# VH-VL binders against b9luv3, part 5

Target 1, 134 residues: b9luv3
Amino acid sequence: MVSLGLVVARFNDSVTEPMAEAAREAATDRDAVIVDEVSVPGAYDSPLAADRLARRDDVDAVAVVGAIVTGDTDHDHVIASATADKLTQVSLDRDTPVTFGVSGPGMSGAEARERIDKGADAAEAAIDLADELD

## First folded at step 1 (VH-VL)

Design f1_30 (framework fv_felzartamab)
Fold by ESMFold2-Fast, scan of step 1:
Structure f1_30 (fold): chain C 134 residues (1-134), chain A 123 residues (1-123), chain B 107 residues (1-107)
Amino acid sequence: as target 1 above (134 residues)
Amino acid sequence: QVQLVESGGGLVQPGGSLRLSCAASGFTFSSYYMNWVRQAPGKGLEWVSGISGSGGSTYYADSVKGRFTISRDNSKNTLYLQMNSLRAEDTAVYYCARVRTYGSGYTHAFDYWGQGTLVTVSS
Amino acid sequence: DIELTQPPSVSVAPGQTARISCSGDNLGSYYVYWYQQKPGQAPVLVIYGDSKRPSGIPERFSGSNSGNTATLTISGTQAEDEADYYCQTYDSSTHYVFGGGTKLTVL
């Protein structure tokens, strides 16, 4: 049985809350359990929360869900890239899979809502990596 | 109201077989991991076997691996434990117990237990 | 492989605080659960997630978990609290692990 940590960013919760629900449903469908959930203000705040969850011995992998939508120029691409890089570093430092499901960047809010299944994707990828690396 | 009711316990000779059943009601049975936990007379709790909600994954304690088989019938809300090659050390009260699969701090808690059924392996 | 060790017995006078320990290597990195079992009855979950109480469990029950030791604390112990107490955790390699149990006697 795979034990997951889940990090949910609150920014644009009309998108991230359904993504989190999709992640929880995907975990249940794959017979995995979510040991703990941490909410953070925005996606770029998630590396610290992911680090805290990843260092726990009862956590096999961490899934992070967030939304980065078009609003300010192309700033969203920079934030998404920086967040992904930092989460990758957490994964390497903790020897624990960390996956990032993000709606956006470069999408309107409506387009991001249509891709809510990114939360399920992140959970499934975390479970697959935990299984493949153990 | 959640209820778990075990049945099928009794006296069996060493080397014999027995099937335990656990009838569940009051919740969506297929959404929960189900487990068997046993307790020998005067002794502590010992986890025996677990099965995922779908029945797709099964897990066994080393002491019963290869001898016991856990299964479930979600259409009948029933959990089973097929016990083969029984030994005197398998004598115990067998409890059916539910585990939550999600929720901070709950994910490996046995939140509801049946009353247990006694299995005695003796000549 | 984590193994959980509990003292076999603890005695306390009515109204006093009982503390039951559960020790395991790096146990603070796991969730710990506590069960109460009275003679002839099934176990009852009294603490989950190290320190949280299920609905219906008296507030005199509390828990903690740090380093290598988890502790179940019963404040103002009542006669009805006399029972066996078991700690439990989960490890992906061994699955569900129980401590050996502690008999709490209320004198």
Scores: ipSAE 0.000, ipTM 0.566, lowest interface PAE 12.0, mean pLDDT 85

Design f2_05 (framework fv_felzartamab)
Fold by ESMFold2-Fast, scan of step 1:
Structure f2_05 (fold): chain C 134 residues (1-134), chain A 124 residues (1-124), chain B 107 residues (1-107)
Amino acid sequence: as target 1 above (134 residues)
Amino acid sequence: QVQLVESGGGLVQPGGSLRLSCAASGFTFSDYWMNWVRQAPGKGLEWVSGISYSGSYTYYADSVKGRFTISRDNSKNTLYLQMNSLRAEDTAVYYCAKDSYYDILTGYSPFDYWGQGTLVTVSS
Amino acid sequence: DIELTQPPSVSVAPGQTARISCSGDKLGDKYVYWYQQKPGQAPVLVIYQDSKRPSGIPERFSGSNSGNTATLTISGTQAEDEADYYCQAWDSSTAYVFGGGTKLTVL
């Protein structure tokens, strides 16, 4: 049984909340338990929450779901890269898998659906990594 | 043991100003979002303002935007609410509320600890 | 903008199940939190993220959230459960929003 931590960034919650629900459903389907869930303002805030969850002995892996604004190309790139780099550093420092399911703001119904699936993907990847690295 | 102690409430005339303080202890203050919630006499709860762990992000209810300013001093474990242009409808008990019930920073999590509140009365 | 609607009062006999509703547009797509407030006291969190119970909250408290309605359920209601109950949610347009509150009377 894999024990997950889940971090949900609530900026653009119309996208991130369905992503979080998809992550919870994927965890249940894989017989994993979400032992703790935390909400943060935006994806940039998620590394601190992930670090706190990854420190816990009862957490095998952390899945992070969020959305990043895509209106300013250079700014969005910097935020996305910094967030991914920091989450990778948390994973390495804590020796705990951390996965990042991130989407930009929903622009259409089709895009929103693809973004929701990213939440399930992040949870499944976290479970797979926890299983393989134990 | 987590404690939140509000101060600075009192009687003020319409158009006046007050500054509320909340002294926090028993947890790592700089790791948590902090909030102000108010309750008018005999009425329900109304969220007023929230501030991120670093102070970089602030949020306000529409009813107080442009009049109230939330801030924090992490070196003193203290949360503040500067209230300007006060109106009769701002009369309420103001609660300081901590944003998470674990030692994990969360911007939108529930309020796991509340102070006892400080009364602000705006009256002519 | 989301508004949360609660009944102003609910009455139950001791030992009966109390159900307090909280309604809002597409509320099932959001997390809902529940607070208990006794006269002259600060609120106490009793349910977070729809259905989870903080340490120290009796198991008779439970929650659910689907469609447009979240429900706080108190099974085998006891005299000490008499209080005002508030639901709360986050919305990107309004930030935190509270319901109007429900007075639970146990008689």
Scores: ipSAE 0.006, ipTM 0.504, lowest interface PAE 14.0, mean pLDDT 81

Design f2_07 (framework fv_felzartamab)
Fold by ESMFold2-Fast, scan of step 1:
Structure f2_07 (fold): chain C 134 residues (1-134), chain A 122 residues (1-122), chain B 107 residues (1-107)
Amino acid sequence: as target 1 above (134 residues)
Amino acid sequence: QVQLVESGGGLVQPGGSLRLSCAASGFTFSDYWMNWVRQAPGKGLEWVSGISYSGSYTYYADSVKGRFTISRDNSKNTLYLQMNSLRAEDTAVYYCATEGYSYGWDRAFDIWGQGTLVTVSS
Amino acid sequence: DIELTQPPSVSVAPGQTARISCSGDKLGDKYVYWYQQKPGQAPVLVIYQDSKRPSGIPERFSGSNSGNTATLTISGTQAEDEADYYCQAWDSSTAYVFGGGTKLTVL
């Protein structure tokens, strides 16, 4: 049984809450338990939350869900790349899988909504990595 | 006109199979999670199955797991429900419904079809 | 985890306020949705996210949700409001759950 931490960014919650629900359902389907869930203001805030969860001995992997849509900032691609880099660093530093399911960047809000299953994908990837690297 | 039209219902014997279709028009079908909800004659609503935008994720009520398969073809704007190993208890009107994400609706089932009747009887 | 309980029937006189309850463990921590179904017709969404009305739904429909109980309120109930009403919520362990339904009679 894999024990998951889940980080959900609140910015664009019309997209991120369905992604989080998809992640929770995917975890249940795989007999994984979400031990803790942390909400953060935006995707860029997620590395700190992921680090906190990944430090825990009872967490096998962390899934992060967020949305970065066109028009949110002039630097949406920079924020996405920086966030992914920092989450990778957390994973390596903590020796704990950290996956990043993000809708966007470069998508409109409507386009981001069609990628809600990225939340399930992030949870599935976290579980697979925890199973393979345990 | 925004519309969902179910088809494929009918009379089938216990242990038989049936495939339902739900044709969508008047909106961007691929922007919506889709659900099947059933209602036995004179009874209440029961959620059956749901599917994500791309079809990558599916979920099922415990009563139908292993027997029913939900799928979608976004190029045809059509949702499907393949029903196998049918039982008398599966007799119901089957509705398809969108799960909307406009103006904060989130998980709201905002657009429903007219339903198609499935009767499982000898 | 969660089972939604509704009274099987509620009766009101025309012009009076109807209240239909939906109870579930910690339901106030979830969003509740309400659907109206008239005989021979598909359900119609009347309230989403506890208290919000879709376009086209009359002002007399309102909702609330706190603690263990969500309530659908119909003020100045009209004959056309006679229908079955269902509450619904999402739960990560069971997915979608509907209440058993309440038959509203306006006489």
Scores: ipSAE 0.008, ipTM 0.528, lowest interface PAE 13.1, mean pLDDT 83

Design f2_14 (framework fv_felzartamab)
Fold by ESMFold2-Fast, scan of step 1:
Structure f2_14 (fold): chain C 134 residues (1-134), chain A 122 residues (1-122), chain B 107 residues (1-107)
Amino acid sequence: as target 1 above (134 residues)
Amino acid sequence: QVQLVESGGGLVQPGGSLRLSCAASGFTFSDYWMNWVRQAPGKGLEWVSGISYSGSYTYYADSVKGRFTISRDNSKNTLYLQMNSLRAEDTAVYYCAKGGWYSDYLSPFDYWGQGTLVTVSS
Amino acid sequence: DIELTQPPSVSVAPGQTARISCSGDKLGDKYVYWYQQKPGQAPVLVIYQDSKRPSGIPERFSGSNSGNTATLTISGTQAEDEADYYCQAWDSSTAYVFGGGTKLTVL
């Protein structure tokens, strides 16, 4: 049985909440348990939450879901890139899989909604990697 | 449709340097890990190096650590491999391969380029 | 560190089942990927995550993975399946590891 931590970013919750639900469904279908769930304001807040979950002895892997949609500038790409790099660092520092399901960057809100399955993908990847490393 | 096109291979002397490029199209390059895989003449596949979608994290096979540097330019959809201190045993076709989405370590290499030949010979 | 071992060659008659093994310590706890490479061509993914087929790969290709051995199975092998086949796994200490490859000959 795999024990998961789940981090959900609230920014663009019309996208992130369906992604989180897809992640929860995927975990249930794989007989994994979400032992803790942390809500953060935005995707860029997720590395600290992921680090704290990954430190726990009862957590085998962490899945993170967020949405970063296109705006008037290209800052969404910088935020997505920085967030994912820090999540990769958390995974390596804690020796615990951390996966990032994000809709965007470079997408409108409508386009991001079409990629809700990225939440399920993040949970499944976390479970698969935890199984490999156990 | 996804395309990866390698370039920059050629003949070099031992101790020399080469820089390989891989031009990517048909997908959001900045969202994916990218990899270099090589194959010596008549031999099998060997993973050489991988780089995160942002370029912040790089990984290398022990055989090339300290000599090769992987990098990327997401604004140009291009992956690079700087090869220094080349040895005869580095002679191989070098393939560019598309990796996982963001932090997904378990995605397959679903698309490969046609490869570029590097020959290290005196 | 995991090391993946494949037989160097496998021969099969047309229409018969080919089985190519890939062995490694506790490989059944990892995901295995299979690539087909024809002469002068780049590798093509034929199986991912032990048993899943990409779009466009014929149903005669299947995979399994348990214990220490993953197997690529080609049912009703056709002449066009003659190629080198490589297994691959991800490992936290080495990143990606390939098997030595198996030359499938359809005689």
Scores: ipSAE 0.007, ipTM 0.558, lowest interface PAE 10.5, mean pLDDT 83

Design f2_17 (framework fv_felzartamab)
Fold by ESMFold2-Fast, scan of step 1:
Parts: structure tokens; C-alpha cells; sequence
Structure f2_17 (fold): chain C 134 residues (1-134), chain A 123 residues (1-123), chain B 107 residues (1-107)
């Protein structure tokens, strides 16, 4: 049994909320438990929430879901890269797997909606890493 | 074969409460987002509320936020709308509508609609 | 939040082409959906994802979406196409957003 933390970014919630639902369903299918869920305004805010979850003794891994689509900001590529780097740093500092289930950047909103399963993929990857690195 | 049937509409006093139900059949109810959409007499369509597959996420139009609560019981294939603090402006036909599958490219629309149930808020 | 604007009415003679517009900021970056509603009936989806037709919808119905405007086009309009038409988009801040509707008169 793996205990997951889930971080959900609200920006582009037409994409991120279905991704979070997919993540929850994937966790249930793998007999994992989501012990806590944190909602943040945007993907760039997720590393702080992930750090808080990852430091907990009852959390085996953290899955992050978010969306960064073309046209949301002139910084979409910078935000995505910075977010990925910070989440990797959290994972290493806390010795806890952190997976990055983010749709985009470089996608239109319509294209991001076609890739909702990234939320399930992030949850499954977090479970697999927790099992392998235990 | 695929069917949505609304019930629970009727006449209610301003400030009163009413609970609508929508019975689903002919498909796997728990695989779909569900929505309530209303239409005042002689007016256009207004989305009211939506709920995710498991019920974990709910959305509300600003006009009903804090007064209406959407919920579902997947074991009974039933969608609900609890309406409190009803106002004359809530008078409308309320439709139950199935959301598109969020895991394909057809997300964000409503493909199956019930026949509607009339809610009249009047003294 | 996005607002969708439709003309309140469009009139066309039988056999002619009807065009119903739906305008919103950056609407071309979103998927647009079109619903047909006849008096006393529930809405029926006639176009999804800007330009695709559900099974059972006649080929004379087509859609497009570019820039700020989506268009529902009905070629060779029939009397049975007389109805109210609503466009709809999804917006992350407001979820489902409908246009005000367009009454299509065929006469």
C-alpha cells in the first residue's frame, strides 16, 4: 500500500480537475491511499505544497497535476522549466518521489484537454517509484 | 436506450427549498461528468452546476453559489440538486445533462439531455 | 471569464445557407459546441469540437472556429431546421458558458 500526497493547481482547471480525478482513480485501482490533497493557484506554486507533503512521515510519494498552455503567459516555457526543476529539488531534498503530471507547455487549451490521462500517469509513476525505492 | 429522467420540480415559495433528482439508465453513470442546466420561460440556456465522476469536484454558476448543492449517488445512478433560499429568478425548466468523456478529445460539452423538470418560485 | 455573443435572430429562405455567429475573446483557442432547441424540447447537440457532427446530424450542418468568432453553417436550409441555436464553450473560471441564443426563422 502506497500513501500519496496530491497537489492540484487550479489555473486551467478545465484540464487540471479532470487530471486530478484521473489521478485519484488510478490511485484507487492500484490500492494506494491519497492521505492529503493540497490545492494551489498555479503550477509554479506546487513545489512549496509538494515539499510540505513530502516531509511528512506518512507520505510515500507525491503526485503533482497542473496545466501550462500556450497563450496563458509569455513565460509558459520558463514557468514549466522552473517548476520541474524545483519539484526535482524537493524530491532529492526530502528523499521522496515527486512526479510532475503537467499538461503543456507549448499546447493550446484544446490540445491539453486531449491529454488528461497525464494525471493518471503521474499517480502511477509515483506509486511505482515508491515501491521500487522502498 | 441511454436516458436521463428528471423529477422533483414543482411550485415553491420564495425562500423555500426543493431537491431535484435525475435518474440515469443505459450507460455506466460513474464514468461521466454530470450537469444541471436551466432555462427560464422564454429565455436562453444557463449552466447551473457540474460534478465530476466521483463527486470530488463540483462547479457552480455565480448566480447559485452558496444556495445550491450538486451531488451524486453512483450506487443508485442518480444525480441531485439541492436548492435552498429559492428566488423568483430561479423559476426555470431544469435539465439534467451528461458531460462528455474527459479522457478523449470530446471533453467540455453535453451530449445527452433529459426532458427537464419545471421549478416555479412564486407566492 | 469569457462571454459569448450571438445575434438574437437570423432569417433565411428555404434552400439557402444560414450562418450563425458566436463571438468571444480568443474563442479560436477553445472548442465550441452548438445545440439546437425546438419549442417544448430539450436541446440537441449538433456540432462538437468546432466542426464535428454527432451521428444522426445531417451533413448540411457544419462549423468553424477561428480568431474570435465561431460560425454554425446550415447549407440548403430546411423548414425543420427552424429552431433556437446556442453556442457553448468551456472556460476554466466559469466552466460551461452559453451564448444568448439565435432564433433561426426559415421562411
Amino acid sequence: as target 1 above (134 residues)
Amino acid sequence: QVQLVESGGGLVQPGGSLRLSCAASGFTFSDYWMNWVRQAPGKGLEWVSGISYSGSYTYYADSVKGRFTISRDNSKNTLYLQMNSLRAEDTAVYYCARGSDWYDILSGYMDVWGQGTLVTVSS
Amino acid sequence: DIELTQPPSVSVAPGQTARISCSGDKLGDKYVYWYQQKPGQAPVLVIYQDSKRPSGIPERFSGSNSGNTATLTISGTQAEDEADYYCQAWDSSTAYVFGGGTKLTVL
Scores: ipSAE 0.006, ipTM 0.514, lowest interface PAE 14.0, mean pLDDT 82

Design f2_22 (framework fv_felzartamab)
Fold by ESMFold2-Fast, scan of step 1:
Structure f2_22 (fold): chain C 134 residues (1-134), chain A 123 residues (1-123), chain B 107 residues (1-107)
Amino acid sequence: as target 1 above (134 residues)
Amino acid sequence: QVQLVESGGGLVQPGGSLRLSCAASGFTFSDYWMNWVRQAPGKGLEWVSGISYSGSYTYYADSVKGRFTISRDNSKNTLYLQMNSLRAEDTAVYYCARDYSGSYFLDEAFDIWGQGTLVTVSS
Amino acid sequence: DIELTQPPSVSVAPGQTARISCSGDKLGDKYVYWYQQKPGQAPVLVIYQDSKRPSGIPERFSGSNSGNTATLTISGTQAEDEADYYCQAWDSSTAYVFGGGTKLTVL
């Protein structure tokens, strides 16, 4: 049984909340337990919350769910990359898997489905890593 | 046909309570986020509250937070808004709206609206 | 809290192009939605995700969104297009926000 921490970014919550529900469903399907959830304003704010969860003795892995908006420039790529780098650092510092499911606004049913399923992917990846790296 | 029908509006005194209902038909209610939007007489639209397809997540405008509670019963295809501690500024037509932005299938925001139900808060 | 600003009114002659703006800080980074409301009726979605039309909405309705301003464009405006128009966007604070509305007069 894997015990997960879940971090949910509130920015673009119409996307991130269904992603969080998909993450919870995936955890339940894999017989994992989400022992705590932390809400943060945006994806860039998630590394501190992930670190707090990863410190806990009752947490085997952390899944992070967020959405990065599209911009007129490459700024959104820089923000996503910086967030991923910081989450990787938390994982290494705490010796605890940390996964990042990130999505942007979709324009079709298929894109909306892909956005939501990234939450499930993040949870499943966290469970797999916890199982393999115990 | 796809339809949303609001009910429960009426005249209520300041400090009173009222519960609105929205009956959904013609679609799979549990696949959609749902919202309440209000419009004061002669004024614009104001988003009030939203709820996820499962009912696990609820959101409120700052003006109603702590006084209003949104809920849903997917087995009855019905959305609710419990309004407590009503104030004169809550006087408005309240619309129920289907929110496609949180749906697994499409992302069309408030694509279907009910006719609205009038809430008047007056002494 | 993003604030969406619309002109209070726009007037156009029948057959002419109407343009209704919606301005907000970094609005081009968000999806914008447009609603039409006729007197005594519920709003109707006319544009979603900046520029897409729902089934049943006439081709004369189009939308764009760039920088700080989204625009609803109605080409060849018809008498039946006379209505109030509202823009809407998702807010980073979990709130949907509507613009103040624009009364379109066609006469």
Scores: ipSAE 0.006, ipTM 0.528, lowest interface PAE 12.4, mean pLDDT 81

Design f2_28 (framework fv_felzartamab)
Fold by ESMFold2-Fast, scan of step 1:
Structure f2_28 (fold): chain C 134 residues (1-134), chain A 123 residues (1-123), chain B 107 residues (1-107)
Amino acid sequence: as target 1 above (134 residues)
Amino acid sequence: QVQLVESGGGLVQPGGSLRLSCAASGFTFSDYWMNWVRQAPGKGLEWVSGISYSGSYTYYADSVKGRFTISRDNSKNTLYLQMNSLRAEDTAVYYCAKTYRVYSGGSYGMDVWGQGTLVTVSS
Amino acid sequence: DIELTQPPSVSVAPGQTARISCSGDKLGDKYVYWYQQKPGQAPVLVIYQDSKRPSGIPERFSGSNSGNTATLTISGTQAEDEADYYCQAWDSSTAYVFGGGTKLTVL
């Protein structure tokens, strides 16, 4: 049984909450346990939360869910890339799988809602990596 | 138009309980995080509790953790605050407030506020 | 945890510029929101994301935020601007953080 940490970004919660629900359902379906959930304001805040969860001996993998919706500036792509890079660094530094389910960047709010299954994908990928890499 | 209307305040003895309600209209209630903010007589604003649009995530100020429970019913466009084990220092006007969302994460404010409902904890 | 400090009171004559400060460690790295509260009324958002005005808020209200200090500026202050003003920021450890409030008196 995989013990999973879940990080949920609160920004654009009309998208991230269904993603988090999908992640929890996927974990249950795969007979994994979510041992802790941490909520952060936005995707850019998730690396610190992921690092803290990944440090725990009772956490086998961390799934992160967030949304980055198209805005007035190109900051959406910068935030997504910086967040993904930092989460990859956490995974390598802690020797713990960290997966990132993000809706966007470059998507409207309606398009982001259609991609809520990215939360399930992030949870399933975390479980698969924990099982294979342990 | 856009409105939040609180109800349920009143006089309660220390150790007692009250349930506050906030009726929302004029916007899609289920799309927004909602908050309770209080203000003691002659004092400043203090955030009390927040709840995600689905109700799956709830947050509390340290001063009320374990005593207050925030909840919502999206089918009725209503926010609730169940207050247990009330103390004299909980005496305040309680406001219902809607979260203002931003395109990039990490920053939140409140753009719509109700009129407030007075809770007095006294013997 | 960030704490926001405001002066307890500011006084200006009608038509003069009022400036209300809000100080916190590295506050310029966060967005600041400003609320106006008149006696017996609910707070009203007057500035969001440091410097932006909601529809219906007079142009005499403006905001800035840099370093450790955010400032609410009211140009040509009117009698009806007499109120308490609160700054607010978001912090991941504490959620919503309010300043202690500033009473603006228009002589």
Scores: ipSAE 0.000, ipTM 0.523, lowest interface PAE 15.4, mean pLDDT 83

Design f2_31 (framework fv_felzartamab)
Fold by ESMFold2-Fast, scan of step 1:
Structure f2_31 (fold): chain C 134 residues (1-134), chain A 126 residues (1-126), chain B 107 residues (1-107)
Amino acid sequence: as target 1 above (134 residues)
Amino acid sequence: QVQLVESGGGLVQPGGSLRLSCAASGFTFSDYWMNWVRQAPGKGLEWVSGISYSGSYTYYADSVKGRFTISRDNSKNTLYLQMNSLRAEDTAVYYCARDRSYYDSSGWPYYGMDVWGQGTLVTVSS
Amino acid sequence: DIELTQPPSVSVAPGQTARISCSGDKLGDKYVYWYQQKPGQAPVLVIYQDSKRPSGIPERFSGSNSGNTATLTISGTQAEDEADYYCQAWDSSTAYVFGGGTKLTVL
């Protein structure tokens, strides 16, 4: 049984909440338990929340869900890269898998919705990594 | 036990105002989109209003736009419906119902209203 | 703007299969949900996302959705299934839309 932490960024709620729901359903289907869920304003805020969840002894892996939709494409790519880099550092520092299901960057809202399964993918990847690295 | 309990219904005069509340217990209220659905005596279900997990996004049926306001207080696990300028046609049992997943202007799918309260009756006199 | 049309009533004998239709323009492109309501009670979700059954709903309930018509199917209908059934969909112009409801009589 894998114990997951889930971080959900609220920015672009129309995309991130369906992604979070897909992540919750995927966890249930894999007989994993989400022991805690943390909501943050935006994807850029997720590394701190992920770090706090990854510190817990009862957490085997953390899945992070966020969205970065098309606005200023260059700016969107910079934010996404910085967020991914910080989440990778959390994973390494805490020796705990951290996966990032992000819709975007460089996608319109409609395109982001078509990729909502990235939330499920992030949860499934976290479970797989916890199993492989246990 | 997962539960939703409505309150605040009653008799009100045409043009009057009424505030409904829905108290949630047994689940993490802030993880759910919330809806108000009404049913006039002997008639079918009519969706009235919906609100996102954070309260930042609200949706209304055309019949109530400008008159009703949906809101929520996640710290109190409570959903509200402020009803102004009430009409005889607003007479109905009002249900609150929880929902999984947000919807946007493109009609993103959701998981359905899986838990409902027992309803509270609003009667607008002639 | 979609409008969902259901037959006002359907009657079946116990043990027979009941089929309740819900029709709307391009409804097959949307998710459809089905609710059961017994007199004096709140509605109960019996099918979500066209064909999926919530935990606790008997296996005799099933759903489909294609083209312009969604169908709720109740196999081996039992007396306890007598109720009003409502279909529901989402549309960006109207938000949640309910059908007019179908009264299922089991006699």
Scores: ipSAE 0.000, ipTM 0.511, lowest interface PAE 13.9, mean pLDDT 82

Design l1_02 (framework fv_lacutamab)
Fold by ESMFold2-Fast, scan of step 1:
Structure l1_02 (fold): chain C 134 residues (1-134), chain A 122 residues (1-122), chain B 107 residues (1-107)
Amino acid sequence: as target 1 above (134 residues)
Amino acid sequence: QIQLVQSGSELKKPGASVKVSCKASGYTFTSYGMQWVRQAPGQGLEWIGWINTYTGEPKYAEDFKGRFVFSLDTSVSTAYLQISSLKAEDTAVYFCARDRGYSSGWYEFDYWGQGTTVTVSS
Amino acid sequence: DIQMTQSPSFLSASVGDRVTITCKASQDISSYVAWYQQKPGQPPKLLIYWASTRHTGVPDRFSGSGSGTDYTLTISSLQAEDVAVYYCQQHYSTPWTFGGGTKVEIK
């Protein structure tokens, strides 16, 4: 079926690892295969890793999971917006779906944990786009 | 000015506990992770673990699980390292350090506390 | 765990000399390496990150290079104030691991 690449940002791994687990479970439930997982320091590093995965012949779509903590709202939103824009550019340049599941910005730690399902959402969106653009 | 100021040196007996503090100033405390590193006398640097200052979730290296506990008091921008049931081999300088994680995407340690010497002797 | 093997463990050089310190990772770390300087009685100070990017305020005589598993810190013209122990660190995957250190002294 669908072959996924998964990029997991390590910063705030108490949030991003459960998101990655949710993404893996969603992929299994949808009968998709995660053919490679790449770990990057932070969300802003994810476009390079996503580009690398999207270039592979055995990757149909890439899901990216990351977390942006609330502490400085301007920095949080700038990082999130820049990351989303770059991931969109990777998707367009590689003609491969790239989805971004992000916890935050502007959320408390408890709220971020409640949004761990964003990892599942990113994986499911990647699978749906791969199927629709097939 | 970004600064991490740690508590003073401690001399303890085996079996005692110690709590080291690391007070941050000059930046938004919860926007950066806090790393902990140990350096035994005449030895190199050894990573203990880190704590997410926003969520309060700690992560420990395998060798430091159990007796080492990270905590925070965000109202005073302070991180703590507590070591219980002290052993002679815990004798070291303990450093806190700020990572540049989310702001740069890197986990390099850009600012360090001055270090707290913990000596455990019988 | 990723092992960082640093060499040499000690070097003695003259002011003005070019000195190089190397780190070899046990696996490809994709340029996620940082270099720290620790002077006696002081905490480490970040010099270089992402293999070759200088931290703010670090003199331009310090440079980093390398890729894959092999990385080098170079001091192009050693100064008396550069006497210190230098450490590499991979920040590719936890646990974060450091090299064994290189003690740099003046002859």
Scores: ipSAE 0.005, ipTM 0.536, lowest interface PAE 12.0, mean pLDDT 83

